# VH-VL binders against MKRN2 opposite strand protein (MKRN2OS): the designs that were tried, part 10

Target 1, 223 residues: MKRN2 opposite strand protein (MKRN2OS), of Homo sapiens (Human) (h3bpm6)
Amino acid sequence: MHCAEAGKALIKFNHCEKYIYSFSVPQCCPLCQQDLGSRKLEDAPVSIANPFTNGHQEKCSFLLRPTQGTFLREYDGRSDLHVGITNTNGVVYNYSAHGVQRDGEGWEESISIPLLQPNMYGMMEQWDKYLEDFSTSGAWLPHRYEDNHHNCYSYALTFINCVLMAEGRQQLDKGEFTEKYVVPRTRLASKFITLYRAIREHGFYVTDCPQQQAQPPEGGGLC
Below, E stands for the ipSAE of ESMFold2; O stands for the ipSAE of OpenDDE; V2 stands for 0.75 times the mean of E and O plus 0.25 times the DockQ between their complexes.

## First folded at step 2 (VH-VL; framework fv_sotevtamab)

Design g1 (from b12 with heavy chain T98R N109D W110Y P113Y; at its last look DockQ between E and O 0.02; V2 from the best seeds 0.00; counts 0 for: pae E 6.9 > 2, off the site)
Fold by OpenDDE, look of step 2:
Structure g1 (fold): chain C 223 residues (1-223), chain A 124 residues (1-124), chain B 112 residues (1-112)
Amino acid sequence: as target 1 above (223 residues)
Amino acid sequence: QVQLVQSGAEVKKPGATVKISCKVSGYTFTDYYMHWVQQAPGKGLEWMGRINPNSGGTKYDPKFQGRVTITADTSTDTAYMELSSLRSEDTAVYYCARGGSYDWYEGSDYFDYWGQGTLVTVSS
Amino acid sequence: DIVMTQSPDSLAVSLGERATINCKSSQSVLYDSNNENYLAWYQQKPGQPPKLLIYWASTRESGVPDRFSGSGSGTDFTLTISSLQAEDVAVYYCQQYYDYPTFGQGTKLEQL
């Protein structure tokens, strides 16, 4: 059952001096029951993009998914995450205790990080070969797997660093890569999951509008 | 030149613990797995375990699991093997051996360099 | 664990004659992805550590004489000494590294 729900954007709109989140703009405000039809342009609903993508549609990308279940359904924020690299055809290369796997499915709800710029045509043409050659190394045999040191993340990061080196770019350590590329996306995903689940349960989610700091009244100049 | 130099022979009582050192030179210590191999007198070679000196990650043979601890000191380029609860059957020569690189390019665990061996005798 | 079995346990060969040692693995040590056999051969003399002779089933280690050769694939491997020299008297071990390292029981090569 292709979870068709993974692709739905959330909508944010302002009403009752609150931000209201829903899957669609309701006809009436869930707080005050007023009709939302006559909206000022200033109150136009904002679409919140789904941070999850079908990993098999993401070329030359770093992918992140839960080891078990999906981000939207079962992920509790503490569960182990699995990492992979896509080729140009959407096959996901990933390393586990079973060795390197080449998945044609199973990554339909993933966080993606593009590894190539659109103008890197030469690297894109060689990507599949490079990834295959990398993945066929005995370094990634099953018995070499170590949960903390030689795992799915190190596989992906090592490949990324090989690509960076080939491009004459500086390599990234685990901390740098995580902080720069993974953490921002996982934070966004976490927020989205929270909103999504709340909306699914209650039909909407409400947050406070950041108080525009009332500019202190310009002190009337004593004439 | 690559060298692996082990600590001297040990005599221990049953139930004691032995710790053997293996100091390396002539290569980057953190680039290769360090393995330990047991050889009882007149017997074959038995793999005990390995360490990645860079990460400290270890793997052990189930036979020695719970009794063997492999460590590495990167400041001194020295690997250690500690074997606890010694038995008479643990009387053997113990070897450190350089395995393959943990790098994706050289990922093979054949042993190209060996220590001279350390004899451990367990006697009552 | 992959079990390595050598044959024979002992071999006596005359100087200048061919010595052949066989090694069988309980599972294939051929890695399909790179078509390499994860097998090594060692020589051990009394009171010395093992010395690497062959890796990748057939590649000689640097400094190993040409009379030593490795062959085989999958589960069956052979170490051959084309012309036995007096210095070749030793115990020989095969070792797989497709999985966690395991050794054969050893073959004692003696001079007749």
Scores: ipSAE 0.312, ipTM 0.723, lowest interface PAE 1.8, mean pLDDT 91
Fold by ESMFold2-Fast, scan of step 4:
Structure g1 (fold): chain C 223 residues (1-223), chain A 124 residues (1-124), chain B 112 residues (1-112)
Amino acid sequence: as target 1 above (223 residues)
Amino acid sequence: QVQLVQSGAEVKKPGATVKISCKVSGYTFTDYYMHWVQQAPGKGLEWMGRINPNSGGTKYDPKFQGRVTITADTSTDTAYMELSSLRSEDTAVYYCARGGSYDWYEGSDYFDYWGQGTLVTVSS
Amino acid sequence: DIVMTQSPDSLAVSLGERATINCKSSQSVLYDSNNENYLAWYQQKPGQPPKLLIYWASTRESGVPDRFSGSGSGTDFTLTISSLQAEDVAVYYCQQYYDYPTFGQGTKLEQL
């Protein structure tokens, strides 16, 4: 089930020379108590998109979720992430010690990386069969599972490289895929989690506006 | 620096086969897709297909599927387009054109360098 | 296939004046996952191959003069020449690469 709170975007607005983050623009500024409804903000509030999606609604995508709990509530930033691949019908294929699982639920709060590019002509129509055929291979039986080298991540990456190879694209090793596609999204997710939890605990989060405290150019020596 | 040089004009009879070459220089041939585009008088530009010279992998527009064959020879940095069962409507200028790199996420089929074109005339 | 339709079929503009060419796709060429429009513009002069002007709807190719600009998103795109030069007389084509590549029918730009 989609969590109602997880679906909320964060709002960032400027008041009192501060950036104020909240779930919605409050009636009064939390810093100066001035009515924000009668005194329009000088700048329009900006929305900070939720980096998490319902993975069951993402077609042909690589998904990440915490092994236990959800990103917004339980994830500690260090525990292992579980990964999977979606088909076109809301099923998440993932590999564990029990073999390949085909989940219809449990991935409602996920980081998603789309795997099909527009110029992979005809692949969408073949995706579900290709994924199923790959997943029923003897390579992904329960007894083949190994935490370090034959796990959910190697399952997903091997499938991705099979798709890339079929499309005549450059294949990716684990480091390349992780650094280029996974790490940027997990960094954004981490920042969002920090803001979200602070707002949940205190109702808002405040930071300085860097541009409001312009510093003159420093002409100091090379210290 | 980058150059795509195509073979010369051809005159063919209906039902014949034509094979056009595109020799590249000034870049690494195996790093970019090579595409073929047809320009018939009055019909405009039509994409025919592409090849990855590194893997030999090809994709063809369904309109040409079964009649077009694109190949690449990495020893001579040359791409080829072969069109069979020629019809009068195949009378056109044929261009080779360089596409994007094989980057999975940024892969794109727009064309930054083009050959000079090869006129193929199909007449009886 | 995605059908690309350009308007007008031909356009006459005086030197130094603005030229505007429109391109419409039969379906969106905006890829939501990267927020990019898979749309390019080409210039073709008689006896010459097409020359890339714009890619990703608004990114100008290296060496293309600043007077050329692309705009639009989704299904409606525009190529603008801010101040027509004599050398700009040519046929202009839009091209989508969201699916099997397809080109517009072309817009012939002539000097008025």
Scores: ipSAE 0.409, ipTM 0.694, lowest interface PAE 2.7, mean pLDDT 87
Fold by ESMFold2, look of step 2:
Structure g1 (fold): chain C 223 residues (1-223), chain A 124 residues (1-124), chain B 112 residues (1-112)
Amino acid sequence: as target 1 above (223 residues)
Amino acid sequence: QVQLVQSGAEVKKPGATVKISCKVSGYTFTDYYMHWVQQAPGKGLEWMGRINPNSGGTKYDPKFQGRVTITADTSTDTAYMELSSLRSEDTAVYYCARGGSYDWYEGSDYFDYWGQGTLVTVSS
Amino acid sequence: DIVMTQSPDSLAVSLGERATINCKSSQSVLYDSNNENYLAWYQQKPGQPPKLLIYWASTRESGVPDRFSGSGSGTDFTLTISSLQAEDVAVYYCQQYYDYPTFGQGTKLEQL
């Protein structure tokens, strides 16, 4: 597979009073065919933040990936997402109908939410033990898996809340965690996927500049 | 106006226990961590521990672990710090200080408001 | 624990001159995920609690005069008072909040 991991960088630049998205600054403007080689861009090109990362490079993080395939190539925006928790070595602990898996691969194109903040005093040195003990307690045996209330998401959030309790912190409600931390990232990912695929198919993607002034209508004087 | 008002100075014998109060006004007590900081005479500042007043959860510096207990009473908007088995080395000014929010994601432990300090003198 | 070391221990500066206080941490206090330095500066006058001056290494707290500025990243930080005023005579502390809070030993700033 050409893109088994996170895809190419995206850029945005301004030309012909449009925002143009592409993988690189082209030799010619795709709208007007003007040569861009003399640096006639009104604004410097801007890199578009990539919402995906190699999850195995992420420590102590909540990860999202498609249950099947990858975000950039196969994800349709409707299919189930699978979640997991990385340890300090980039091993992804995740719960499914097959029980807890400890993946060393398969999460190379993931959305990542870092779970350790600097104010979690010394938790990194205990993280791997907490995660392993949590995962082997029998609460997460394969036969206990249930789509609605005892699944990959509840596994991850329950672990997070066990850590927060051990640190004397307020527990997180599922709805609050999802709305504050997951939804913004999946929304950004969805937009990025749309741009990436359009650029791959057509070479570029175009939107209007939000600051453009419309010319007033010219009068005819008599109608 | 945010105010942290501490209880008055204490004189204690070695081996005794002291409990200092910190009454809060001008903000929602349960929205911020409350920290305690020791300053021995002529010396610098040493962090002792903190409490989340909403959950009652605490964390302590290992130097004080086992001797310090931090509590909060949300009905009176008051935090407390209790230091047991007092030694002459515990003679210091003790401050309560408001820390960052306990939002899991962007919490910060710099201290924007401080109590006036409480001198504890430990002498035989 | 992250050890914070200030230099110098004391400093005498003439009114209107620049004062510079350095703070070094034993480990980086830069959090790569948000690219922020978890460092604060405090001013303490005799008989008073510390007063917050700077947080995030370079952000002035509201009401702090423009002559106070913070700079640095990672392990090396500086508090600068661009033009010393008489009321700036105090002890200054740096503090990291990357992990359990720890303070520098303090720098006594005096008028020369």
Scores: ipSAE 0.069, ipTM 0.631, lowest interface PAE 6.9, mean pLDDT 86
ESMFold2 (binder alone), look of step 2: mean pLDDT 92; pTM 0.943

Design g2 (from b13 with heavy chain E103D Q104W; at its last look DockQ between E and O 0.01; V2 from the best seeds 0.00; counts 0 for: pae E 9.0 > 2, off the site)
Fold by OpenDDE, look of step 2:
Formats: structure tokens, C-alpha cells, sequence
Structure g2 (fold): chain C 223 residues (1-223), chain A 122 residues (1-122), chain B 112 residues (1-112)
């Protein structure tokens, strides 16, 4: 059963001087039970985008998923992540102790990082060939797999750096790539997971509104 | 010219530890795996393990796992194989051999050390 | 582990005659992605390390005489010496490097 739940957006709305998160705007505030129907435009619900996507629909992208389970259900924030690269048809190339795999399914709930800009037409046309040629290298044989060095991440990063080099761009080390592209998305995902699970369990989640720091009263200068 | 030069023959008692060196020259040490192979007298070749000198990553044959330690010193272009808890059955010639991965292709063990005889006797 | 089995264990061949050594792997050593067989042949003379003869099942190492040839695919491989020379007396090993390396038991080639 492909969990259709991966696509649920969250809604944030303000009531009772709190931010309230839910899957949908309730008719009544869960805190004070007042009707939410007559809201001022200023109090319009904000949609929180789902940071997860179907990886098979993400072309030419770097993908992250839990090695086991899904982000929304089983991921505990410490579990190992598996990474892959999509071709133009949504096939996910990934490297493990079993060698390079080409997955047509299994990445339906993933974090995605687009690797190509929309204007990179030439690279997009050659992407599938380049990825296949890269993946057929003896470098990615099963016996070469090393958990700490020659792994799914190094496979993906090496390919990315090959693409960058082909485009005359500066290569990225693991730290740079992780900090710039992976960490922001995983942080967002973590927050989303927390909200999602709380809402699923309780029907809503409540946070404090950042107190608008009351501007200190402009001290009336005694003229 | 590519050379792999191993340390000299060793005589050890049972239970002792032996450490063999393999110094390389004529190529970039970090561009090749270094493998170790055991050959008992009059017997075949047995793979023991390998190291990636660049990462320090090691793999061992389960037969030797727990007793073998492979290390690499990139400052001296030297690989080491240490075998502990020596037994009479460990009496063998030990070889270092390189495996190319620099071009993302490997094509077997193209260069070998001269071998190091280890004799384990009471 | 992939088990490599050579046949015969020993072979005696007259000078100038063809020598044939077979090697069988318990699993295919053909890499589907690049269509290469990760199989090598080595020659070992007494008191010397093994010398690479053939890699990728059929490619001769540099400096190896043309009389040596490798053939086969998947699980069945053959080393052929078209015309045995006196210097070819040695033990020959097949090796797979598709996975963690394993060797055949060796074939002793002798002169008749």
C-alpha cells in the first residue's frame, strides 16, 4: 500500500496567541473552541509544504531516504540514510554493498535535491548516458564497498562532481555539499516529521508565537 | 619502474605476532589498493585482506579476521600486514600485491612484492 | 565467497604442443554493467611471486607472449598456451576479482 500519506500538507494558523498546526483548518479552535470561520486576512492559514517527494518523479536529482522504513513512520533521526541519483525517467541509481542498483520503486518518500538547473538542456540530454556510463565503472563493484568511504554517498557525490567538472564548475567536497544542500533540507524534514507525528497523534500541534518584542515605549522626551 | 619491496624473512614462536612491510616506489601509493596474499609451502594462494591507502579502509577475509591488521603509511609509501596469535599453519610466504582503482577500473594484481617467508616453529 | 576450481590439477605437455587449463567459478564473474569478466590468470615459478598473464578473462598483460590466451565467460574459463616453451613450466592460477579475490587451487604444468 503506497502510503498516500506522504503528500499531506500541513497547515499553520494563528489563534489564542499561538501557532496551531493541523492537517486542515478546523472549524473551531482546538484550544478555545471558538469558530475559526470569520478570520481576518491577517490570520489566514499558511500551508507548510511537505519536504518529501516521490523520488521517481524527480528528474536528475540527488535523493535521500531512510535505509529502513519511511521518514514519516519509522525514521528516528539517527537511522542511516540511503542516497541515490535519478535519471530523466525517474530510475534511481544507488550504490550499496550489492553494487549499483537501478530502482524503479522504493523512493516514493524522499528528500530531493535538483542537480541541474532548468537551463542546462545539454546536460539533461546526456544525463542518462552519463549516469549509466559512470555507474558501469568497476569502481562500483560490490567488493569495493566501504561503509565509511566508498559508499552510497561517495557514489552520488562523485557523480555530482563529474557533472560539475563537465560544466566547468568547482567541485564540492563531502562537507561542502552536505552543509550547503543536505543539512538545510534534513533540518526542514526533521521539523516536518515532528509536526506531522504530533498532529497525527493529537490532531493538532501548538507552539508559542514569537513574541513581537514590544518595541520599548519610545521614552517621551520631556521637552 | 614500479617496485614492491617486502621486509625480510621472519621466524616466530607460536602465539607471537609478526609484522611485514611492503614499501612501494614508481607509482602513487594512494591510487592503488594494497592486497595481502598468503601461500603455505606447496599450497595455493589465499587472499588475506586489502587496504585503501588513501582512506585507510580495510577488508579482511573472514579466515584471518581478528588476527590480521593491515595498515598503510602514506608518508613512507609503505603498507604493513600484522598477523597475531601465530600458529604452525601460518608458516607461509606472504605477498603484497597492488590493485588499480585510480582510473575507476581494476584489472587484477599487476605487481607483487617478492614475498616474505614467515616460519612459525616451537 | 566465490569458489574457483581449476582442472586439471597437473598437466604434462610436450614442447611445442598446446596446453589447456580450465577454471570454473561457483558464481558468474561477469559484471553485467560493463560486460567484463573479472577473471585473471597468473603464472608462478618456484621461489617467485605470481605474475599476471591475463586479465578480464582474455586481455594479455603487457609483455606476455602471444602464445598465451584466455577465453570464456560467466563461470567457465580457459587458459591456452598454443605452443609450450620450456620457460612455461610453472604453476598457473585463475583468480576472480568480481568480489573479494579468490584463487583456484592451481595447475602444475610440466614438460613431458
Amino acid sequence: as target 1 above (223 residues)
Amino acid sequence: QVQLVQSGAEVKKPGATVKISCKVSGYTFTDYYMHWVQQAPGKGLEWMGRINPNSGGTKYDPKFQGRVTITADTSTDTAYMELSSLRSEDTAVYYCARYDFSDWYGYAFDYWGQGTLVTVSS
Amino acid sequence: DIVMTQSPDSLAVSLGERATINCKSSQSVLYDSNNENYLAWYQQKPGQPPKLLIYWASTRESGVPDRFSGSGSGTDFTLTISSLQAEDVAVYYCQQYYDYPTFGQGTKLEQL
Scores: ipSAE 0.063, ipTM 0.659, lowest interface PAE 3.3, mean pLDDT 90
Fold by ESMFold2, look of step 2:
Structure g2 (fold): chain C 223 residues (1-223), chain A 122 residues (1-122), chain B 112 residues (1-112)
Amino acid sequence: as target 1 above (223 residues)
Amino acid sequence: QVQLVQSGAEVKKPGATVKISCKVSGYTFTDYYMHWVQQAPGKGLEWMGRINPNSGGTKYDPKFQGRVTITADTSTDTAYMELSSLRSEDTAVYYCARYDFSDWYGYAFDYWGQGTLVTVSS
Amino acid sequence: DIVMTQSPDSLAVSLGERATINCKSSQSVLYDSNNENYLAWYQQKPGQPPKLLIYWASTRESGVPDRFSGSGSGTDFTLTISSLQAEDVAVYYCQQYYDYPTFGQGTKLEQL
């Protein structure tokens, strides 16, 4: 089953010279109370894309989720993230103190980083075998798990580097992969979580409108 | 800054072998694939194969019937393409070209060698 | 093989006029996972190697004049030179890098 919150969108609209964020355009402006509804807006509401996806619909991808709970409900920005690798059927291989798990559920609200490039097409046919063979090796037994040096992240990165090596590509260290591919996506996710929770708690969220953004063009150029 | 410098033109007889060098400067040789491209006179560009200079791994277009061998020498930052059993239709300019995969997704051949003319005549 | 077909084979354009070159691939080069088109355009002048102009179908390489632009998606792509300069006389190639590289047959652009 899809997580309804993972697919939920946010909107941004202009009124009262402010940017107002909400789940839908309200009947009345929450600031001035004079609004007759969404048809009184100077420009079309902009939909803010949900950065989370159902990880079980992602093939051959690196996934991130909170170790406990979900991003939108429970994640505090400081607690641990858990990672995994999807096979071609959306099964999420992930390593923990209990060994390698092959999850068919639980990753419905994930950040996804595609790992398979189109010029690696022959790899798609071998992916599930490579991932399974990698995962059954003795390196990933439960008792070998360590929070700092032999964990879910090192499992995923080691597999990624095996794929890169098989394709004759340069391997990545943890810092390089994290800075290039993970951080940009988690930064966007953090902003979305902040907005989402503020709207859920207060019904809306408001920011000031700088000079160059005070008058968007007609015709919905913001989306 | 980045340069790919190829060896000079060659004249060969049918059945001979040619080996073309491509010396690299201005970047880390092992960070990029090196590709080889054939251009017959008045014709378009045809991909021949590539090497990963870091691992030595190669891939070739089957149309060259196993006649092409691509190698790399990381001590001299030089890639080589060897084409054997030469035919008159192998008369062409041969280019080395760098493929950029410095980003995860890669993007194209950003630097090319100056080309090496190989003439095959009886 | 992904076959790349360019049109026209040759094109004559007056200085200052617009030149348009089309490229069609036998299958889509748009990758769903990252929503990028794996297509590049090259310029080749006589006696010189190809020079990269555009990658990702529409992204101009550094140092390429802004009169060059690329557009299209999936299987149909276009290179446009908005105002032809004398130095733009060359052969132009499209190339896909979705799978192992293949090139269009080339379009010779001449000055009328």
Scores: ipSAE 0.007, ipTM 0.548, lowest interface PAE 9.0, mean pLDDT 84
ESMFold2 (binder alone), look of step 2: mean pLDDT 91; pTM 0.922

